# VH-VL binders against Probable transcription termination protein NusA (nusA), part 11

Target 1, 139 residues: Probable transcription termination protein NusA (nusA), of Halococcus morrhuae (Micrococcus morrhuae) (p15738)
Amino acid sequence: MRVTLSDTALRHIALFEDVTGASAVDCLVDDDRVCFLVATGEMSDAIGPDGTTVEQVEERLDKRVSLVENADTAELFVANALAPAVVHNVTISENASTVAYAEVDRADTGVAIGRDGETIETARRLAERQFDIDDIELA

## First folded at step 13 (VH-VL)

Design q2 (from n4 with heavy chain T54S)
Fold by ESMFold2, fold request of step 17:
Structure q2 (fold): chain C 139 residues (1-139), chain A 118 residues (1-118), chain B 107 residues (1-107)
Amino acid sequence: as target 1 above (139 residues)
Amino acid sequence: EVQLVQSGAEVKKPGSSVKVSCKASGYTFSRYNIGWVRQAPGQGLEWMGYIIPSLGRTRYAQKFQGRVTITADESTTTAYMELSGLTSDDTAVYYCAREYYGSGFDYWGQGTTVTVSS
Amino acid sequence: EIVLTQSPDFQSVTPKEKVTITCRASQRIGSYLHWYQQKPDQPPKLLIKYADQSISGVPSRFSGSGSGTDFTLTINGLEAEDAGTYYCQQSYETPYTFGPGTKVDIK
């Protein structure tokens, strides 16, 4: 699973690690925000008490920051990427394309999609990069 | 301890090329970028470019694009900078320096004086 | 290309007094600003990274502050060995750029 990081992503990861002590495996950089794929087991270090550590990262980058915890399986990864939405199950369908079907609690469909679709689109981008998943659909 | 040791001073004719080496030791070579910075006599610092050795990826300042080439040899932990088409404006001290992805250049070579004279 | 300016160009300061050097970026660069000291015939030495973070082996009298476009290096209690030229450098985007330098001299 080879992921190509831009120079800007590499620099943002270095700053993230310097501030938080946590490792990032991937980084999506947009005009108004940055998303870090955090190494498994390191989310608490990245977030810090009451979110103060990730808030420092936001201040130093001058951008909004979101965090997704990495996982070794596609199913767990997709569930992590849709957090904090409650995901009951993820099924991977492999036909002409690879699609992850995420069974999300009905009360959390809006949370899983996020404002302007931001959460689901971030999840799709990360899943494609890390697991070659072509799409994520909410079931 | 981290150390960057550069090749010796050079006197060159206009129109020729120069290749400066930078031997790194005391750290994992592929984990850090090597940048090249020059300083003309009595003047400030000018970034020329860097290489990310693990990716073989280079970036150059626009003013040097087309006549600078930065390379790295992981087996010898040595970086190189070659500048072609030299003019008297290229007379300077050339430094190599290490950075961890934009975190500042924490170790520098001793500098290599390149003099271009007619 | 991000332009950095520094102020002042030159300071002559009596020992034990405070030195303040400013660096301004032509666009916002977050905290991607670093400070270096250079003495004659020597390579630069990193003093402060990421605007305000200390470097091991650098005296505590050196500190940095700022974010965005305006940054400050402070030497609180200048010593004779601190004479030299000080540069800021941004790493927000390539090409990396340096400020023009501030020369600090001892009275």
Scores: ipSAE 0.876, ipTM 0.949, lowest interface PAE 0.5, mean pLDDT 94
Fold by ESMFold2, look of step 16:
Structure q2 (fold): chain C 139 residues (1-139), chain A 118 residues (1-118), chain B 107 residues (1-107)
Amino acid sequence: as target 1 above (139 residues)
Amino acid sequence: EVQLVQSGAEVKKPGSSVKVSCKASGYTFSRYNIGWVRQAPGQGLEWMGYIIPSLGRTRYAQKFQGRVTITADESTTTAYMELSGLTSDDTAVYYCAREYYGSGFDYWGQGTTVTVSS
Amino acid sequence: EIVLTQSPDFQSVTPKEKVTITCRASQRIGSYLHWYQQKPDQPPKLLIKYADQSISGVPSRFSGSGSGTDFTLTINGLEAEDAGTYYCQQSYETPYTFGPGTKVDIK
């Protein structure tokens, strides 16, 4: 997958790395928020004790920040992007389009969608960028 | 030891072009951006643009768009800034400087004086 | 493009006194603000990055603060070698811009 980072995304990643010591492999920049795709195994460094490190990133960017942990497979990636929702299974269907079907615990459908749909929209954007997945559907 | 060494002073005629080189050493060239900043006599600092060498991507201040070209040659670890259509208003010291994606310009070249006179 | 202003334009200060220089941005820029010192006939030198982060080799008397639109560089205990011009610079967006500079002289 060809991921093109804007200049702003590159600068935000540099600041993120400076503050957290963790690496980001992708960065989605919106008007009021930024989402970092954090290198596998580095989420605890990015979040910090009681979330204080990511709060520092938010302060320095003057934007809300969300984090998604990178993964080597599309199935795990989609599950990570919907966290903290409990995902029981992810199935990738490759027919006319590539669709990820995420089986989310019924109690967590709201969590998987997120405020104003931000979580599911972010998951869809990252999955398209990283795995060429056309859509994510909650099953 | 990080060093940025620029080419020597230039005296140019109005309407001509100047190309300033910036030889980098002591670090991985492709990991950092190279920016160009100029300073007219007695004046402040003016950002002209930068290049992201690993991407070959350039950004220019609008004032210089169409007249400035910034390039980089990774094999020689050298960046270049070419400014065309020179006028006396372009008389300045031209600096190259290194940055890690907006983290501040931590190393600067010694500066290249360009004088435009008839 | 983002305009940076600085205050004061000039100050003449006795040694050992505290110097305060302000930089104001025309829009919010988070912490994407850096401070430089320039002495006559020399290139600028980075003093502070990301509003308040120290740079190795820069004396501890230099400190920065602020975020958003209002930023401050403080020299706590001015020394003779600190005479020069101080610039702020934003890297929130291209084109990067510099403040107009604050000249500091020793009395």
Scores: ipSAE 0.877, ipTM 0.946, lowest interface PAE 0.5, mean pLDDT 94
Fold by OpenDDE, look of step 13:
Structure q2 (fold): chain C 139 residues (1-139), chain A 118 residues (1-118), chain B 107 residues (1-107)
Amino acid sequence: as target 1 above (139 residues)
Amino acid sequence: EVQLVQSGAEVKKPGSSVKVSCKASGYTFSRYNIGWVRQAPGQGLEWMGYIIPSLGRTRYAQKFQGRVTITADESTTTAYMELSGLTSDDTAVYYCAREYYGSGFDYWGQGTTVTVSS
Amino acid sequence: EIVLTQSPDFQSVTPKEKVTITCRASQRIGSYLHWYQQKPDQPPKLLIKYADQSISGVPSRFSGSGSGTDFTLTINGLEAEDAGTYYCQQSYETPYTFGPGTKVDIK
């Protein structure tokens, strides 16, 4: 699926790539936060030693930054998007709508949801954009 | 070597239009944006707009909307800026410049002097 | 639009002196601030990008600092060839805007 990036997203991706050396294939921009969809295998570069690289991105953007690692499959993508919550299994149900059911450790439910629901919301937004997933439900 | 080469000086009458060209070379044209910046005599720099050649998407300063058109031809790696309804206030040196999505204008054309006089 | 201001407007300095130029944005722009040098009858030249990132081919005596709303361009040991006008520019959002410029003259 081809994603249309806003000019703001493109500018943020450019800065992200300049700072981290990692590639971002998508970028969600909100008023106070930005999420980068990091190319598969490049998350370590994006984070940097002890998170110093991503912190630099936050400083330069003057916004909170979250990172999600891209994946080739919808199941792995959803799992990556819910990180650092432990996801045991993801099932994609394709009926009238496409819903991903993620089995998350009970102890990590709050992690999967995130602060004010930001993690699960970001996951849903990215999953819709990248894999045409209509919803993500925690199981 | 990255180069932006602009068309020559123009002398125009009020109410007419001017179209300035910017030939880019030495890099992958579709990977970078082309912005246009003008400078009136003895004045500062004024951003007019830019084009994302790969997308054909443009952004213009409000001041010029409806009067400026920026285009790009990937086959000839040339960008164009057309300004209509010219007045004496449009007398300036017009620059094209390369930009990678907000990372600054790293290469500039030599400028095109446009003089508008009756 | 985001308004950029610069200080000072003009500066006359002796060679080898330290030059400091400030740029202030009307709102927070993170590091989306760039510095240019322009000499008479020449196009601007990019000196610093993203507030403090060096540009290849630019002498090391040029440096940038700052984030948010306040930025500084520093020339450590002004050379005669550094005479010109210096502009800051923001790319945080469109429309892009430039500062009014700081003219640096050599005594």
Scores: ipSAE 0.918, ipTM 0.962, lowest interface PAE 0.5, mean pLDDT 97
Fold by OpenDDE, fold request of step 17:
Structure q2 (fold): chain C 139 residues (1-139), chain A 118 residues (1-118), chain B 107 residues (1-107)
Amino acid sequence: as target 1 above (139 residues)
Amino acid sequence: EVQLVQSGAEVKKPGSSVKVSCKASGYTFSRYNIGWVRQAPGQGLEWMGYIIPSLGRTRYAQKFQGRVTITADESTTTAYMELSGLTSDDTAVYYCAREYYGSGFDYWGQGTTVTVSS
Amino acid sequence: EIVLTQSPDFQSVTPKEKVTITCRASQRIGSYLHWYQQKPDQPPKLLIKYADQSISGVPSRFSGSGSGTDFTLTINGLEAEDAGTYYCQQSYETPYTFGPGTKVDIK
């Protein structure tokens, strides 16, 4: 699904692509952080050797940067969005609302949630934009 | 070769409108934005606004809000800037320029001189 | 809007000398700062993008540095053809804004 990007997001994507050579299909912009949805298969390019490439993006944006790799299926997308938490299984329930249930390794629950809930919230925002998923619940 | 070719010089009366064209060639028109920048005689550069042709989205400087209209025709790969309610303060050279989402204006038109006088 | 200032306003320089032009932003803009050269009766020409990235076709004597609020354009060994006015421009947010310009003359 095609999403509407803000001008700020478009400018960040342009800079990201210029620095990394990787493509970003989405971008979430907050006051102190930016998340790029990296095209499938281009995550290594986005990160760069020992993370040096993504660090350059952070420096140039003057914001914290997180990366999520895109995926063709909602299940894999949710798993990618919760990385580096280990996700064993993702089930999509479609009722009055669409909810993704992610079975996360017990040891990685905190990782899936992230500092101040940033990881899970970013995952929810991206999943809603890309797959019309109304919520992500950790199981 | 990337080129932006603008329409010719204009002489206008106060209160009238001017529409400047910018014909783009040598690249995929819809991939880049077109910005408009003017320069009064002996003065610096002033950003007026830009258009994202692929989206039809425009942004204008507050100074020109309600008085400037930027459009783009993908079929002719031409961008336009129309400025209404002209005064002598609008006397300037008007430039169109290509931009890739905040990466700087890498190609410029030759400029269009607009003179506003009674 | 983000206000850009430049220093100095004017320089008269002997060929082969080093030229330094500074640009300061009223707020942090990361690397969203670009440099232009404008010669009389010509449109501006992009010299440096994103503070320090070179542009194809621009001589290597031109370089940029800085991030946040303070930026510098350096011309290592000024040539006679480098006479003109230099502008910084921010694209961090709209409205885009330009610095007031620095005029460089050749002695």
Scores: ipSAE 0.930, ipTM 0.967, lowest interface PAE 0.4, mean pLDDT 97
Fold by ESMFold2, fold request of step 17:
Structure q2 (fold): chain C 139 residues (1-139), chain A 118 residues (1-118), chain B 107 residues (1-107)
Amino acid sequence: as target 1 above (139 residues)
Amino acid sequence: EVQLVQSGAEVKKPGSSVKVSCKASGYTFSRYNIGWVRQAPGQGLEWMGYIIPSLGRTRYAQKFQGRVTITADESTTTAYMELSGLTSDDTAVYYCAREYYGSGFDYWGQGTTVTVSS
Amino acid sequence: EIVLTQSPDFQSVTPKEKVTITCRASQRIGSYLHWYQQKPDQPPKLLIKYADQSISGVPSRFSGSGSGTDFTLTINGLEAEDAGTYYCQQSYETPYTFGPGTKVDIK
């Protein structure tokens, strides 16, 4: 669970906290987007009224921003990372590798994958970093 | 009150080294980066590098890579900058300054004049 | 390495007039732009962080605006104590860089 942050991630987290008042515990930085892992219970502060606060973060970073709420268990974490898709259940299999099987509502499979697989790939990266989960599969 | 107090002026010969200290007080030392910025006479400001004390991580401007070493001692809340292989182009005022991860340098030391001449 | 330019290089300004200083970055840097004032023989002083955010203890006549590549520091009603050199600085990526400075004199 101990994650090493790049200098750029540290700077983005500092700006995020300055704008939103919320804390981020991890940050994925890509060329065109940033994902913040927001401290449990602080998503409302991060998003702001009608999404205006996170929109300000996007403007200040000049990058798209996505937010994932942190969780204490791998199962809840994976469900949070696939939001807003409805996740009915998550099962962790620890055989040859550690795989999370997420049972996503049938209407939300596309949402869970995201455009060009962006949501599921972000979820996989965070789950690996925070819980050493090797993969997420939609069951 | 936050303070950064630097060591006194130095006169150095070409080819030697200088080590400038920066004593921090009035805040939790490990929460902030310490950067070093220099200013040659009549010139602008030049960032040299910083240290992240909580991680023991340093970053240097490429121009100074291999010549500069920035360190920090938590027990004395003191940062140090050592510059080796001095030439007359290194004559400048050297500042330490703190920042919270790219949020701007909000407190500065008083500056240390380093003069390099034969 | 991100290059910052400033305009003008120098201004001589009558007290109470408005001063505008611009800073342009060689690439987009979001709002990672900060403004400093340096009076003669003193260290720089932070005036504005993150392009437009005020700093406690800095007079309200100082304001900042802009994002991306074009940034402006405005002194709305210059006072004699404001004479000095003004620098922009980016923290978007290392190495951090400063603009070349804008010298403001009072006349």
Scores: ipSAE 0.885, ipTM 0.951, lowest interface PAE 0.5, mean pLDDT 94

Design q3 (from n1 with light chain Q53K)
Fold by OpenDDE, look of step 16:
Parts: structure tokens; sequence; C-alpha cells
Structure q3 (fold): chain C 139 residues (1-139), chain A 118 residues (1-118), chain B 107 residues (1-107)
């Protein structure tokens, strides 16, 4: 799916790419946080040694930064978006709406949800934008 | 080599319009934005707006809203800035400049002098 | 809009001296601050991007620092050719805005 990025998102992606050398294909901008959808295979570059690279991005943006690695399949994408929660399986149900059911390790349910629901919300937003997934349910 | 070459000097009457061109070369035109910045005699730099050629999306300074139009022709790799309703306050050197989504204007045109006088 | 201020307005310095120019933003802009040099009858030239990142072809005596609201351009060992006006510019949000400029003369 082709996503239309805001000017702010484009500026953040440009800075992200300049700092990390990694590519971002999407960017969610909120008041106090930014999420970058990192190109497949470039997550290590985006994070950097001991997280020092992504920390530089945070400092330069003056916002909290989260990273999600892109994927070719909806299943893997949802799993990546819920990281670092352990996802055992993802099933995509296509009925009146498209819902991804993620089997998350019980111990990691809180991780998948994230602080104030930020992780699951970000995952839902990205999944909708990238794969036309209407909802993500934790199972 | 990246180059931005602008059209020649203009002398205009009040109330008229001016259209300045900016021919870009030496890089992938659609990858970068083109901004327009003007400078009145002895004054500082003033951002007018920019265009994202690949999207055809423009942003203008509020001061020039309704009076400025920025366009880009990918086939000729040329950007244009048209300013209407000219007054003496519009007398300035107008620059086009390349930028990569907020990373600064790294290449500039040579400037186009626009003089508005009765 | 984001307002940028610069200090000082003017400096007259002896060659080889250190020059410091400050730019302050009316709000936090992270590192979305760039520095330009402009000489008479020439377009501006980008010196530093994102507050402290060097630009290819720019002498190493030019450096930038800062984040948030306060930024500094430093010229370590001013050369005669460095005479001109220096501007900061923010790209945090539109409209882009420039500082009023700092004129640097050589004694």
Amino acid sequence: as target 1 above (139 residues)
Amino acid sequence: EVQLVQSGAEVKKPGSSVKVSCKASGYTFSRYNIGWVRQAPGQGLEWMGYIIPILGRTRYAQKFQGRVTITADESTTTAYMELSGLTSDDTAVYYCAREYYGSGFDYWGQGTTVTVSS
Amino acid sequence: EIVLTQSPDFQSVTPKEKVTITCRASQRIGSYLHWYQQKPDQPPKLLIKYADKSISGVPSRFSGSGSGTDFTLTINGLEAEDAGTYYCQQSYETPYTFGPGTKVDIK
C-alpha cells in the first residue's frame, strides 16, 4: 500500500536516514514520540551499538523514538511490530474486516501492549497503513 | 555537478506578476525539494515556500499565501516561482535552492533580481 | 512561526581569532538548525546542517553545536575570506525561518 507521508514525517525520515544510514519507509509522528518503520534488514544499523544510534536520533528529534522493522508478509510484520514481545503465531482473518490475531507469549502480553498501549497502538496504525489490517488482536 | 540556473533579472510595474524559473541539473530532480528564498536590498533572508516535485505538494509562507505559486516540471527539471500583485516591497533578489526534506539548502541558484517600480 | 534570533549583530575581528555566533529559537527545534554564509552579491552557502554536521567542501575551522533552543557557530581561526554575513535557519516546521544574520568583518 502506498502511504502518503506528511511533511513532518518526511523531515523526520530524512534526519533518521542521515543519522543512522538506514532507510525508513514510514513514520508515525505524535506529540512526544516518533515511530520509524525501518527497511527490512536494516534494524541493526538503525539501533546501532548498544542503542547509541537510535539514541542520537532521539536527541536530534527531541522526541522518544521507537523502531519497527518492515516485513514482506502481514504475519511477520505484525510480529515485528509487537517486538520485543514473543509472538508465536500470527493469523490473518479476512472477513468483513481484516483482523490479525497474534499469539503472544502470556508473559509478554504487557510488552505487546506497551506503556499506555503505545506498542499495540503503533502496531495497529502501521498495520493498517502498510497491509490494510483493520485490527490486531492479542491471543 | 549540481547546478541551479535561474532566469534573468526582471523589471516590473506595481500590480503586475513575475515568474522566475530555476533549471536544475546534476542530480535526480524528483528526489529533492526546491525552495524559494528572497532577500530585499540590505536585508536578511526570507523563506517563501517550497515544492516537493515528486508529490507536487507545496508549502508557502503565510505572508505570500494567495499571491505566490510554486510549480515544478519534472520533464524539464525546472521549478518556477510566480508572484503576483507586485509592490515595491517585493523588490529583492529571489533564490531557488535545493533541499532534502529539511536537511538545509545545500545548493542555490545564482539569484534573480526583481525590481518593482513605477 | 518559530522566531530565530542571533548574537551578535556584528563582529569585527582580526584574522586567526576565534569567532562565535549564537542562534536562539523561540521554541525547541531539536537539531533542525542550519548555518549559512553569504558574501556580497552571492547566494548563501550551507556551512553546517543539523546543528553540528559538517558539509563537504567547507573548511574544518567551521563547526556547529547546540540542540533545542540554543545553537552556536564557531570559526576557529578566522580567515580573510570568511568575511560575510552568517545566518541560522530552522527546518523544524514550516514556515522555515532565518535568523536576522550576523555580519563578520575582518580588521
Scores: ipSAE 0.919, ipTM 0.963, lowest interface PAE 0.5, mean pLDDT 97
Fold by ESMFold2, look of step 16:
Structure q3 (fold): chain C 139 residues (1-139), chain A 118 residues (1-118), chain B 107 residues (1-107)
Amino acid sequence: as target 1 above (139 residues)
Amino acid sequence: EVQLVQSGAEVKKPGSSVKVSCKASGYTFSRYNIGWVRQAPGQGLEWMGYIIPILGRTRYAQKFQGRVTITADESTTTAYMELSGLTSDDTAVYYCAREYYGSGFDYWGQGTTVTVSS
Amino acid sequence: EIVLTQSPDFQSVTPKEKVTITCRASQRIGSYLHWYQQKPDQPPKLLIKYADKSISGVPSRFSGSGSGTDFTLTINGLEAEDAGTYYCQQSYETPYTFGPGTKVDIK
């Protein structure tokens, strides 16, 4: 599904591509953070050796940056959005709403939620935008 | 070779409108934004607005909101800027320029002189 | 609206000297700052994008630095052809804005 990008998101994607050589298909812009949805297979280019390339993007944006690798299926997409948490399985339930249930390794629940819930909330926003998923629940 | 070629100089009366064209060549027209920048005699550069052709989306500086209209025609690879309600304060050289989403204006038209006098 | 200021307004410089032009933004703009040169009766020419990134075909004597609010354009070894007016421009947000310009003359 094609999403609509703000002018700021378009400019951040252009800078991201200029610095990393990787493509982003979506960009979430907040006050002090940015999340790029990176084209499948391009995470290594985006991160760079020891994270130095994404660190340069952070410096140039003057914002914290997170990266999520794009995927063609909702299940893999949700697992990618919760990385580096280990996700054993994702089940999509479609009733009154569409909910992804992610079976996260017990030791990684905190990682999947992230600081101040930022990882799980980012995953929810991307999943809604890309797959029309209403919520993600950790199982 | 990337080129932006603008329409010729114009002399206008106060209260009228002017429409400047900007013919682009040498690149994929829809991949770049076209911005419009003007410069009054002896003065600095003033951004008027831009268009994102693939989205049909325009943004205007507040000073020009309501008086300026920027359009683009992909079939002719031509952008247009129309400014209405002209006064002597609008006497300037008007430039079109392309950008890749905030990466700087890398190619400019030659400029179109618009003179507003009674 | 983001205001850009430049210093100095004017420099008269002998060839081979180093020219330094500063640009200050009214808020943080990351690296979304670009530099242009304009000669009389010509359109502006992009010299530096994203504060410090070089542009193909621009002489290496031109360099940029800075981030956030304070930016510098340096011409290391001025040549006669470099006379003109230099502008900074931000693309952090619309409306885009330009600095007021710095005129550089050759002595």
Scores: ipSAE 0.873, ipTM 0.944, lowest interface PAE 0.5, mean pLDDT 94

Design q4 (from n4 with heavy chain R57T T58A)
Fold by ESMFold2, look of step 13:
Structure q4 (fold): chain C 139 residues (1-139), chain A 118 residues (1-118), chain B 107 residues (1-107)
Amino acid sequence: as target 1 above (139 residues)
Amino acid sequence: EVQLVQSGAEVKKPGSSVKVSCKASGYTFSRYNIGWVRQAPGQGLEWMGYIIPTLGTARYAQKFQGRVTITADESTTTAYMELSGLTSDDTAVYYCAREYYGSGFDYWGQGTTVTVSS
Amino acid sequence: EIVLTQSPDFQSVTPKEKVTITCRASQRIGSYLHWYQQKPDQPPKLLIKYADQSISGVPSRFSGSGSGTDFTLTINGLEAEDAGTYYCQQSYETPYTFGPGTKVDIK
């Protein structure tokens, strides 16, 4: 993987994998929250019945947790990072900078942004780390 | 069978350095951190630092920053801890131990006694 | 740096009785706490990881509980071979730190 993980991220990933049985390929660590980039196809294991498994991760980390499912293409990746917002299309524009334009359902614009902008900010950070995307714009 | 085997006891003069080896076997060396923990006679356990072999990166307790160096050689599956500027306060048993990224030290070396005397 | 304290410093216990050892962290550490047993002239041995998870080959009489700042190691039915010193250790952040230890003797 092209991304370098801090030792703190490695410790949080190890705990995440121990609790959930799912694999994480990346981890964003902030003061009040952690986001795991979950291996493709393993989101249900990470979430657990009625979210009880990811809630257990939150309790053991003593931080809020968010999950994003990994994807092989930048377009699908960006759509996954904005979930549960409905994303109709993602277009990658490459010029002096690389920008993803995400067409989000009008009813879901607030969901795509998230509380205090946390969802869109997390999506931007992961997209930059994983696909070298400089920005995400909601179309 | 997982094993960590350390180099033998050493007697050192103040101001010198010591380098302790820790030979690992029975597992994939790069998957685990190797930490170094010391214990002065009759005292508790003190974490010195660890190395992450997959990253080639070491972390040190602030107390030892500047005089400890922890390294690993994947080709020989051996970790090393070198402590410089020795004083009598460094007299202790030095352990290496492996961990899977913060999940606890599940296997320990036998310990290496380092005695610092005039 | 996270300070761990342990209580009691020392316990003398009749075989088959329950032993309780507590560990308190100076800040919240989630479940990043591990318990070790050390017998004289031996390296420490991991008993419990992540506050409450069992380790293969460790007798089931050893259990852990707690999260955040307050943690407990329980030996339910002490046996003679359990004499030794018990340490907690946090891995929430570096530098990792150990508690000062709790010595358990057999009466």
Scores: ipSAE 0.834, ipTM 0.922, lowest interface PAE 0.6, mean pLDDT 94
Fold by OpenDDE, look of step 15:
Structure q4 (fold): chain C 139 residues (1-139), chain A 118 residues (1-118), chain B 107 residues (1-107)
Amino acid sequence: as target 1 above (139 residues)
Amino acid sequence: EVQLVQSGAEVKKPGSSVKVSCKASGYTFSRYNIGWVRQAPGQGLEWMGYIIPTLGTARYAQKFQGRVTITADESTTTAYMELSGLTSDDTAVYYCAREYYGSGFDYWGQGTTVTVSS
Amino acid sequence: EIVLTQSPDFQSVTPKEKVTITCRASQRIGSYLHWYQQKPDQPPKLLIKYADQSISGVPSRFSGSGSGTDFTLTINGLEAEDAGTYYCQQSYETPYTFGPGTKVDIK
């Protein structure tokens, strides 16, 4: 699935790509934070040595930046979106709605949720956009 | 080589409209925005708007909203700026310029002089 | 809209001297600030993008710095050919806006 990006998102992606050399296929822009969906295999480039590259992006955008690595499958995508939480398994249930059930290590439940739910919410937003996943539930 | 070539000078009466063209070449037209910037005699630069070919949408400065229309023809790699309801205040050099989503205007047309006089 | 101001409005400089031009934004714009040079009867020319990134073909004597609200264009060793008007421009949000310009003459 390919989503139509807003001009605001495209402008953020352009800067991201210019700074990191990595590609971003999606971008969620909020008031105080931005999330980039990084092309598969290019996360290391996006982060840079000791995070110095992504920090440059934060500085240039003047917002907190989070990165999610893209994936070809919905299961792996959800796992990547919940990182750095350890996800043991992801099951996609296709009934009246499409729900991803992510088995997260108990110790990492808080990590998967994130500060004020930012991680899980970002994951849900991206999963809906990229894979038509209606919800992500931690199992 | 990237190049933007604009149409020739225009002399217009108040109340009329002007349409300036900008022929782009040397790059993938759809990947870059085309912005329009004008400059009145002896004055600074004023952004009018831009078109985003990827989205097929244009953004306009509020000042020109309702009387400016920016379009792009991918088949001819040409952008257009039409300004209606011309007054003497619209006398200026109008530039088209290429932009990669907020990365600055890296290539400019040669400018089109539009003179509005009674 | 975001308002950009520049300082100074004008300066006359002896060749080989250092030139400093400041641009201030009415709000934080990260690094979404670009610098242009315009010579008489010519379109503007992009010098610096994203506050401090160099542009291919632009002499190395041109450099930019700053983030947030305060930005600086520096010409290290002004050449005679550098006479013109310099503009800053923000692309943080629409409408894009330009600074009023700084005219640089050769003394």
Scores: ipSAE 0.733, ipTM 0.907, lowest interface PAE 0.7, mean pLDDT 96

